VHH binders against Probable cyclic nucleotide phosphodiesterase syc0937_d. Designs and how they scored, part 2

Target 1, 255 residues: Probable cyclic nucleotide phosphodiesterase syc0937_d, of Synechococcus sp. (p05675)
Amino acid sequence: MVEDFAGDAMTLSIAQITDLHLLVDPQAALRGCVTTPRAAAVFGNLKQRSPDLLLLSGDLSEDGSPASYERLRDWVEELGCPAIAIAGNHDQPERLTEICGRSPFMGEPVYSIQGWRIIALDSYQPKRIDGRLRGDQLDWLDQRLGEDSSPTLLMLHHPPVLIGVTKMDAIGLKDGPEFLEVIAHHQQVRLVLSGHAHQAFIQGRGLTTFLGCPATAMQFDQPELPAGWRSLELEPDGSWRSQIHWVDTDSIHFA

## First folded at step 1 (VHH)

Design f8 (framework vhh_7nfr_2)
Fold by ESMFold2-Fast, scan of step 1:
Structure f8 (fold): chain B 255 residues (1-255), chain A 120 residues (1-120)
Amino acid sequence: as target 1 above (255 residues)
Amino acid sequence: QVQLQESGGGLVQPGGSLRLSCAASGFTFSRYWMSWVRQAPGEGREWVSSISSSGKSTYYADSVKGRFTIARDNVKNTLYLLMDSLKSDDTAVYYCAKYSYGLKTYFDYWGQGTQVTVSS
């Protein structure tokens, strides 16, 4: 007897975390914030929600140390879901790839999951705080988007839009206008996720929504806020919903 | 402590069907991605299929896409592989694996495997 196990397109549950700024010393502080316990509390929160996919949108390590990436990898392994990670300006991309370049981390920039495409972009520039995708990557992205009209989520570290915070806008995505021109030709791009700003933001442009995620480390504009992360529920028809979650670092469950 | 127990293999003729099962214990099964990996005689391991912790996302190797279906039961802590339209090239020992997905993964498996032989 043959039985149908599964075949229905279902909701894809995603968690986005960003700007963890992990240091070799788990007690070390950055801007008065001890970053390791805040990230650990977020992973404890994620364990209760069991996402299908984890997106790590950069600045995962502050110092680029092997110990910081190993700590991250251990938390992701314990969470038990696949992860897509990109470098932020504080990361060491080669060490990130070396330590987190194996299961459960995914190594390709493009994935098709439950009727959606997830595309990870690299805005890292050596020895710079601001980001840039570069012409070759923009041409590559345009080609990838032209091949498949499925609802698409893009992830990059640096915000491609101005958020109205002068200091952050000065160190955002330097070729943001070129990026926006590319995606304006592709209406299937529904979501663009970023980190870097250490605050939530939402901007709509056509059918595309640009979402900024709060840091698991310190928030710049609202330092009283705890660690944050973003949930996304993606439907096969391209509809979606999203929410920011704030996590008390005094949580009794650390990852 | 972590244990994976595969079953359901056997001898089947080309075009036949089999259902493999993997009973998991010693970890919180519902929180981990699970995969099927196979090893043919004299060859290396080949990834076959992966399923997300919730069961919402599935992936298949090109060699089995459209013929195999991966599924899981998080209440019973059991992983399944439904194999249709079996070919001689599907002959292998099949292992279930924890923490595996896609083509660029390392497998942490502790199962003994189950032999599938497709032959006339």
Scores: ipSAE 0.000, ipTM 0.156, lowest interface PAE 16.0, mean pLDDT 84

Design f9 (framework vhh_7nfr_2)
Fold by ESMFold2-Fast, scan of step 1:
Structure f9 (fold): chain B 255 residues (1-255), chain A 119 residues (1-119)
Amino acid sequence: as target 1 above (255 residues)
Amino acid sequence: QVQLQESGGGLVQPGGSLRLSCAASGFTFSDYGMSWVRQAPGEGREWVSSISYSGDSTYYADSVKGRFTIARDNVKNTLYLLMDSLKSDDTAVYYCAKEGYWDYELDYWGQGTQVTVSS
């Protein structure tokens, strides 16, 4: 038995959701999957879990419609925890910022909480499916990481690593090698979270773990799987634990 | 309608070289990344290489890195794969693919070109 001498420092509980592909019509389907009820079921699951922070790692809307972002905003407001959202390749970034640009959504790309730094990166490219961070953002990231040695979690939509899935690796982060070179010089980067792949993956490189999150919409390689999300528990000392949660979409219970 | 036509395959001895081409039509070629994918008999599809829309970024599978070079000509709407130091394990049908996994128009595959490396 050991008494906690850390003062006010506590475990940070994070939920990651991704690839919701919400459409203007809540009954509309993408690839045979009606996406709105699946996302709603995940938010019901999140409400029971009561996370400290919600990370939304892109492809939040399929069609970029105001109605799809308003639906997302309303769910996040009902959940009542702070949220950090980034655009995926299907999003309309200006619309996302306009509608989801106020509390509980965070506007800054860098957020410090309970001994950790969370940095959100923008890999969106107009009219393209693949991602790119670009030299200016990579330089910016290098400078931010050089300023603070706190354990750091990075979030971007496109996986910066090859995952061994042919079609997904063709449309990943095109300047992934440059990104990996930057973070290889910053040992405090513990976690890199991404969406896009519509499947879970885990890869270790040096001191960094790369985690892919299943979609709330559909899983590409295993379409029989339900909606998924990732929980993370981050300790002030930089240790962490994570797991995938699968949500039965036949049991929707979100008020 | 997206159309992709591969050519340049054939029979070659181990250590030899081949140049594959893919002629693209039905879309704005310069706006999209392109990939080469291969499939050996009885095996699943294996990603080989990708190139960005501009040609400035290239990616390779570990099995071909240092031996293969991907290139594109945006004026001629043509994708290339230059294959050096070929091995028996490189024997496969090679397919040209347009980026866009979940868009039916964007995940179109050509009919392929057969590469056979034999001793």
Scores: ipSAE 0.005, ipTM 0.198, lowest interface PAE 12.9, mean pLDDT 85

Design n1 (framework vhh_nb_b201)
Fold by ESMFold2-Fast, scan of step 1:
Structure n1 (fold): chain B 255 residues (1-255), chain A 118 residues (1-118)
Amino acid sequence: as target 1 above (255 residues)
Amino acid sequence: QVQLQESGGGLVQAGGSLRLSCAASGFTFSDYAMGWYRQAPGKEREFVATISSGGSTYYADSVKGRFTISRDNAKNTVYLQMNSLKPEDTAVYYCAAEYGLYDEFDYWGQGTQVTVSS
């Protein structure tokens, strides 16, 4: 589904899921939240929506186990749409790449789809909770953005903006200011999607909108909330619509 | 009020065994991952072992095969069975109730001293 020309572009329907925190044991709980059935319920909801593209914005596995990534891979294969995945701070990036580096997963960091460019960024740091893109990736991003003026969506795990939650802001994107400086020089960057915060947020800066996605596992400030995901409808002219979807998880979804 | 109360520390000879216990109160014990950490003089606090709410266990390489973590949800207690103790195991051992999403903890005990003589 990756296209290099925009002559016949249509609306691009995207689903974003994030912070699944899958464990080797599908019945294991994190603070009373059994994460596997919540993710499974979201995939059930996605099958009904039939998105064109799935974006997985990190913390896909809690323990980095092969079993957790194989479970994820099986769900994405069953869904049947192409997927772009990035690592969050809980992931094992090498194992994620090994298991999810083939169809339906897309392995390149840059894609042209229905008149838009989608760029996946790696903010993972070994042995750290906070994120960093580092100078080489920031220079690479600046070069990629200079080559093509198409409306652009960027995805990274760690929020590059402060969200007003002290604990989360302490473990966000450490070189966020440098990233924002790069983005300020490229007016075509319309959207920046992130996970990590386990809550929805929306912030504008210049011509760019920054969107946080709720977790499928749990929401930090509101643990009573169900699993969440984000839909996006991208138009070839660079306009877009987005909304959050909540998916109830009860015992029937587990069985 | 959350309380984590460690017990079972003491002095033991190299090659010996100790069993640490951590009694928890003030939260729903069965919903939390429970862990053991240790801090030797002049060193940073290091991970030893954890047990998930579902019973899955994980160990630091330095203790794997020698230490066993277990839990009793009916007694709100987590245990660390320490076998084949070495002088380098000498540390204050801390019980932690773990968030599970980050390498941070909701709650820490006060610690129990383990001293292994040669």
Scores: ipSAE 0.000, ipTM 0.176, lowest interface PAE 10.9, mean pLDDT 86

Design n10 (framework vhh_nb_b201)
Fold by ESMFold2-Fast, scan of step 1:
Structure n10 (fold): chain B 255 residues (1-255), chain A 119 residues (1-119)
Amino acid sequence: as target 1 above (255 residues)
Amino acid sequence: QVQLQESGGGLVQAGGSLRLSCAASGFTFSDYYMGWYRQAPGKEREFVATISSGGTTYYADSVKGRFTISRDNAKNTVYLQMNSLKPEDTAVYYCAAPLGEYTYDFDYWGQGTQVTVSS
């Protein structure tokens, strides 16, 4: 008999953060909320928890400024965790790629980690608030899902499902129905993570669970709520656990 | 200075039509969502329709198939064509834009235009 510590440590620990809305000025406020200290507080919380992988599901910068992405990059480098980032509708995708296009940020859209596949999707549309994956990306996704039956987590910025919030449903994923049709043919898709809504939600469809993440910036219609993030623990057999974490912003030095 | 000015409201019989207009100024109109909301007496403001910068439209279930939102970027104007009007459509209609620095909420509102639908 030999000891097998790899069998005991096969859980993939993921942190999702979203909708940071970082501005060139770290004192700048959105809707009365100074966003930089709230994001910094979340990174402080993440540093204590040491996730295996960080997922950044869009609207990372509000103004697309180099300074906002450099601030984000510095925090991710300090965390020391591999990261996968996608653009939200407020981001400047080319600048995000320029500044965050190297380690610890990962550049490929598909990763196999601890028995799971993680696929990052681009719903960004220039000068639009709503999202779209487009036919070429949907065909690409269908092909990727057809070649590997491993439990799969998809990440996109815009919710592909209606969440029952009228103003958010008005600006969601335009080709959501087409996306849902693609994933309905691939039962290994267990999780779909999104941002944009600035609130937590959970919705089941078939074998897939759709999870919305609260913003680090502000929660819509609930400005009293703190910054939030989502943890996920993924098992090699395709089972998973997840929870929302709320972070007090009163004592921050990362700004 | 941002301004949203609605026009086109009035009194109409059930089954009739009205076209609302909202003239916008003080921002890059073509880059933003525009929306219509309404408020009936004793009720909260409710969503009616939105149109994205790219022309994608969204409607409340109560108005789908009857109302059409459109925009003319050359004139900085958003429109709401209201057909098959019902007494329950009676409300003050507000033009709205998400123009507060860095917000997704419709936080800039016009002064409203009254629509009254008689039986």
Scores: ipSAE 0.005, ipTM 0.167, lowest interface PAE 13.6, mean pLDDT 85

Design n2 (framework vhh_nb_b201)
Fold by ESMFold2-Fast, scan of step 1:
Structure n2 (fold): chain B 255 residues (1-255), chain A 119 residues (1-119)
Amino acid sequence: as target 1 above (255 residues)
Amino acid sequence: QVQLQESGGGLVQAGGSLRLSCAASGFTFSSYDMGWYRQAPGKEREFVATIYSGGDTYYADSVKGRFTISRDNAKNTVYLQMNSLKPEDTAVYYCAVDTYWGSEEFDYWGQGTQVTVSS
């Protein structure tokens, strides 16, 4: 369990992985890409780096099957660090909670860690590809942000900003403008992490930086790219640094 | 196994209508985007329309206002209603499922159904 911290805070090392699209069959392919070994390779890379916290920003399962979530759970258990997971539009949220609803997965939406607040948001909509936070969650977020001025990282699956890709922008966060209005009133929001786009992006708005993460499954803007993940190093003073990591799944590639 | 089976193609006169159907199996139909593509003689396969799992639609400019894509999640079927058909609409029409549609291609394709529009 991750608790509120008091006293000397250290650097918080975070790994973000997203859009794993795990299928019941570990040999199954999406667009010619077998997704299970790509995710496995990323977890192997994470094991060598020993992050303090794992953020799983949605589309963890492609088909919502128990086997896909059990595979994910087993990898996270082997990694041995605490994890916060949210559903993407392909997930089955009830199944995700059922199978991944125990340690090392954390069940609360808000955590205070090493001088930062981490808040996980739910943009899932039943039977829809696009996302929505809804008024009740936006009001809840506004209240949480109003009670604590610590540097804050928000995570949601659907990008809340336009990324300049017409098809992706058509299926992003539908109440993105309302979300942006809420966070504009809270200077402590430093980072907003998302998945969904299967590509890295970075956008600054006011004091907030919006970061997109490449998929472990495949990258649609550049399908030749390997599985990717994002590292973040968060300092107690609210400063941060971040980097995309690419993970080859085989040893036969020549540059 | 993902399977897609198109039907409803045929010969029709210019200005006529056809309704294509695509029966899908082997995946959780309601969770996925469905699309229609077509391939005219001597041309590359081109996008026609998509319907998102939530019901939102997107159309190629060449068919906007004439074609309507719809879905029936209880029947695992996607439809393409084609009105005001033109000779230029002559093509093999393919049903496709996209598990993620950030690219121009869908992941799985049916065998296609021939639509011929005579002048």
Scores: ipSAE 0.000, ipTM 0.167, lowest interface PAE 14.2, mean pLDDT 85

Design n3 (framework vhh_nb_b201)
Fold by ESMFold2-Fast, scan of step 1:
Structure n3 (fold): chain B 255 residues (1-255), chain A 119 residues (1-119)
Amino acid sequence: as target 1 above (255 residues)
Amino acid sequence: QVQLQESGGGLVQAGGSLRLSCAASGFTFDDYAMGWYRQAPGKEREFVATITSGGSTYYADSVKGRFTISRDNAKNTVYLQMNSLKPEDTAVYYCAAHPYDEYSGFDYWGQGTQVTVSS
């Protein structure tokens, strides 16, 4: 570990939300699921927990509309914590940057926070469902990781590992093997967070743990499950804890 | 009644070409991603190519540059043009339809068509 982790750094509390699939009409349904109330319920849950940092790991809007991103922005502003957002395959990246490219959203790909490095990666491909980091981003990542041995959390939308679900593995990260080769050379990478799969998963490889997050919109293999999100508590020594939280949308209708 | 019916398989010499077709019925074809998979004797089924409802295409590294997937939504048909065939391409080829999620529908699979590449 480095000297800046000694004595005065605190636990970093992170919330990850993903796959919100917000539509221009807040009452519109995607595949029988009205997505806005589910996301709103999750933000209500986040407000009670007061995270230090919000990670939004893609597919934030289904239709890329300004209204959907403005709704997201309003919720993040009300929550009152900084946010890092990346595009998923349903997003319009230019619109996301236009509306969510200012405070409380952070615009850089790399942050040093409480002794950890947080690196956001772009796996978006125009007009494609699957993801790709591309050789230039992989080289960039390798260089960044070589410069700083701090415990590192990476975030990308598409899972870089096979999760054993044929339909999801067909549309995952196309250059996953190349990404995993880069990660294998950098033992400080402790966590890799992703969305896309609409389900929780945990997979270990060396010293790195790969964590999938359930959607706020809908869960693919367990449709009875409510909206979900992931909490993480990162310690300055590189240790961490994580938990999935399920949020019943019925609580919103009773308020 | 959902059906995926493959055709166009057969015996071909190394360096040759085949075009596989998959005729689909009984579901909303335009909303599904269509894919090709293959299974050689003694091996697991492996991904070959897919085409999304929006027309984006993806290929396994082993076939990239040699195979081309396409679709005709008016005919509810997906195609796989296979060029520069190698003995290693010998397999049963399966057509598949994939919904975006389980709320949108179910995965559907064809019965397969044999492709044999002789050296």
Scores: ipSAE 0.000, ipTM 0.147, lowest interface PAE 14.6, mean pLDDT 86

Design n4 (framework vhh_nb_b201)
Fold by ESMFold2-Fast, scan of step 1:
Structure n4 (fold): chain B 255 residues (1-255), chain A 119 residues (1-119)
Amino acid sequence: as target 1 above (255 residues)
Amino acid sequence: QVQLQESGGGLVQAGGSLRLSCAASGFTFSDYAMGWYRQAPGKEREFVATIYSGGSTYYADSVKGRFTISRDNAKNTVYLQMNSLKPEDTAVYYCATPYEWGTSYFDYWGQGTQVTVSS
């Protein structure tokens, strides 16, 4: 039936969370912010929204500890939806993969979901703050994009575009120009999601929209702002809607 | 400090060949893409060719099949082999790398080397 394939059930509901900076001690603070309660409050908010897919765009752990990743996994299991996670510059990729690399976490870099392709990219560099995709991954991405013209969402931790914040632009994606050249040849790339900047941004280039997501931990230069996350509604025709959600943690007490 | 130094330009007759070299220093060369751009008098700089760190190459349609980009990581050098040269290939040729980002695709440029193709 046409109704089974063209109705609202074909809309893909996505939640993006990023830059959780979880520490082994759930009461530990980073830059004056106790990060665990803020992430927990966001997961509480997500449970009320019931997304189809969770995207975790890096810096999930501050210290790379097994305990921090197990805490993350427990929350994702309680949420009960599939999740795709990538490492940020603070993560330990091997531990992330070991603890969060199996159900409900998805382990492949490419997924076809409800008419869209979701591609997760790895910009992690050992012992560095800035990111790089590297030539092998850029070649791989070019080949994957050439194989399927479906509307495509890419996720990477480091912003591939200049956001107009000098300090942040100094530690972004070092091979951003190479990445932008690759995707400029693939008109089906509709969305590029990133973390790292601890702030929301939106920038259009050709047919592609680049979206930055606020952190669940703290927002850089705006410590008064609460934890944030991004919702996306993706339609099979390649159209989309997105919104930032702010989660006030002042009424949630963790002892 | 990133430094790029081009060489190998000159005067050549139509149908001839030239090989350009670019010596790079001040960064981990093997980790970065390298590109060639050109600029004719009164025109903006245009893309010619790129070689990625992984070895894949991309060419402008105007030079595809005639030019070949290659690299020697042991010598920190990128090359542009130019065959079947045409008068419209006359330009200053620049070596570039996206070492740090800016508003253009390639952020660091050499001083350029002049290529003149006579009819």
Scores: ipSAE 0.000, ipTM 0.142, lowest interface PAE 16.2, mean pLDDT 84

Design n5 (framework vhh_nb_b201)
Fold by ESMFold2-Fast, scan of step 1:
Structure n5 (fold): chain B 255 residues (1-255), chain A 118 residues (1-118)
Amino acid sequence: as target 1 above (255 residues)
Amino acid sequence: QVQLQESGGGLVQAGGSLRLSCAASGFTFSSYAMGWYRQAPGKEREFVATISSGGDTYYADSVKGRFTISRDNAKNTVYLQMNSLKPEDTAVYYCAADLYEGWSYDYWGQGTQVTVSS
């Protein structure tokens, strides 16, 4: 038996990487953590996995320097995987767009890929740590979701849900309740991915699952943990699987 | 070696004000986010306010508009100005040296008692 012209639907393989906190100097440390080698180790791991799509969910640079974004761009180009990047609160969004604005980076906020819609949201606020989507973007999102019932994955940097860590919840998505109200009216929203928390979490609300991703830089609750990333396997019928991967930097030799 | 010492607590009537201070030593103060937490009898410690190394401030909803956190890097001190105090603000207030981003490297002071009478 062989697959016909109408053969099996394609699975979409996604890698989520977040909170890289790259600095202009590749040997520079953030709180004693040298962030560049940890991110490099994760990209080395991804090169062996060959994902279909890379999601970069913010705090890609710590200092917003051109050199940090050029380093990220070069790694993504080497991987050869289409990538969607959003800014976190540490990023310089204009610089990110300028340097990471060409293939394999994708510039639109909405994509249809293998039966799924992927929508990237901007929660960045100038000179602030907390996030906000704002009423115009929430109205825009509501309109986009009303146009297509395909299973949908949303990505934003700041968690839109409380994770039970009071100091992290104080700097999360300030209009989270408004965001949750919008998506509650759209049953096709299956997944919401975020960074910022530097830890994995999973929370269900209605038909939507909210997933937090560990940082490649450092983990807040367990700083001894290595760099982390999330894999997702999305099926055209809207079903999905996901797993956190830990990358031991001592086990990977840097080129 | 890291030391955090709170002061300025006391007894005050509802509607009153108190200014808490936290003197820090044994670490590079200007490089740390500083915060205030409180613990009421029979409850777990809850977040009150934090100030980043860059001066950004964040507050629990219960204290927004009433409390102000500030820092003086030259004096290695963080402050909490508490206005319009309510009986429900009664707690031991703790100073913490931590990352406002939820970092686990928290150093805690011994606490200072704030009692707000009805």
Scores: ipSAE 0.000, ipTM 0.277, lowest interface PAE 12.1, mean pLDDT 86

Design n6 (framework vhh_nb_b201)
Fold by ESMFold2-Fast, scan of step 1:
Structure n6 (fold): chain B 255 residues (1-255), chain A 121 residues (1-121)
Amino acid sequence: as target 1 above (255 residues)
Amino acid sequence: QVQLQESGGGLVQAGGSLRLSCAASGFTFSEYAMGWYRQAPGKEREFVATIYSGGSTYYADSVKGRFTISRDNAKNTVYLQMNSLKPEDTAVYYCAAKTDYYPDYSEFDYWGQGTQVTVSS
């Protein structure tokens, strides 16, 4: 596979952010971390990079408040690119849909963009920390993947693979093995993105790469680490590149 | 009153085999995912293998092809068959249980007391 950075290539530039844990009060702290400034600093980084698409992989709000989702919406509108958002276990999905269910947010679970398919999956379970896709959604996913062989990126909040961290593996995707069986039937699935773990990881299985993204809020067991986000560059032939970006929020000046 | 009791550890020479067992009580075993973790002196606890309630299995890359996890729901027991053992497999091995009813990070992270495995060169 040839690596191509030509400026006139039809490359899809994606930014993934996750686990923002926004609270109604922009000065409020979660476990000693004031989450709003960290997310704001990441959006400042994104504005400089001008991505084509923003993926928000869950736990966008800590408290499910309208004010937290409105703050998120304002940042996405200012960024000026389309966004796909899914709920994490802390979110209130109905409120997320109500406030972030219109442009620039995209409401459908499947999109064809510059030769790639992007599919957003819902692993949310009411009043539970762990995730589950359930049989109906797994059957739906299998059917969608059977319809189009374009290189495909899947996004879900809960990691479908074990990452080797006991506490996180206890609250991951409960039907992860069933999900992995479905995608093993579809060689076009190149990337699976997730949040939840508050850390970066990378695992390969067959032709699929599973990527975890650090939180904008805080990294578990490493509170000294800054806010993070993931960039992806997707080529129409199915090749891709990805990188984690760390944003030092202590250096950001709010005027 | 959840209890996990490991057995089957011991001293073995490199290239040898051991079978670990974990007897579980106090919960509906067939509905729980069961796992094995290990901890060597001075190191963090490391994932080894898991088997989900539906029978699907996952392995750490370091043990894939050498270790096999299995379960017997009628006996409320999970097993770890360890083949081609290496000195670097020396650790205390812990049995763990996960539930579908996870209210927070701690309530349903059940652990056994561990069993020592020592692999000599």
Scores: ipSAE 0.000, ipTM 0.124, lowest interface PAE 16.9, mean pLDDT 85

Design n7 (framework vhh_nb_b201)
Fold by ESMFold2-Fast, scan of step 1:
Structure n7 (fold): chain B 255 residues (1-255), chain A 119 residues (1-119)
Amino acid sequence: as target 1 above (255 residues)
Amino acid sequence: QVQLQESGGGLVQAGGSLRLSCAASGFTFSSYEMGWYRQAPGKEREFVATIGSGGSTYYADSVKGRFTISRDNAKNTVYLQMNSLKPEDTAVYYCAVTFEDYGYAFDIWGQGTQVTVSS
């Protein structure tokens, strides 16, 4: 219908980065990988793409230091893109909020953007590697999803699905089954993005697609792979497309 | 509607050069990573090079230092500059893009362009 058409329908361009594991010392290595140059190279790649929204799906800092979060903040500010960040198990959530809790970072858990709804979830557990959303947050999510049928993208750090990697599945989202039960009642949930696994994965379940993003730091079990990130193009009608991008990090490989 | 069309292949003597082109249509080209692959007779299809949306490149060890991948987003075209060609580079060269949607990953391939390097 012509009378239902109002204004510019635009594609929403999203970049997801995850598992940066930034350290106070920009030359420090984690598992043989110097993480700062790899993250910097990814931000250089993002700058040329000019995304509408940046999603940072956890483990942004390895040591929770102020210097690591300030470095991240400087890169996001230089990119000039609004950002939504969540904590991973290595982060210090209070420090992340203190340093990255203002523009260009967005502070609310729910956003409506160009016909889509984006909801950021917190799976962080103090002093634990594995994740948990907990009953209060699951009830909150159920209520948010019940109030708006717009196509919805959810972001959390810990994968809510088994990915077939024994060590990673042992430290995933502990209340994943409860989470999956909630979203099974809400057909508008089209995408669930996560980090943590340091590898790409794609898994379809009903009407929902679960996407794992490679780390900017290092890939588990495939250390020869470069830094990675995910692009998404979301259409106002709820259709979407995604791709993994690999970024050359030759600057960190010495003879 | 997504289409990839390669060109620039041909016959060249060992030590020579060729520049391959791949014209892309039906998607937002500038947003996607593009790759080159090749398949020699009796061998499996192998990776050659990739270029990200931001211009970051990654090469197979067999071609590093000899081949250069580049892109022109204004022309929706990805290129492969091949220098110091060897008989072992003889293959059909394919342009590719990988999409993920609706729970699945799938590759779109061009029809290929033949490169023959004489000894």
Scores: ipSAE 0.012, ipTM 0.417, lowest interface PAE 8.9, mean pLDDT 88

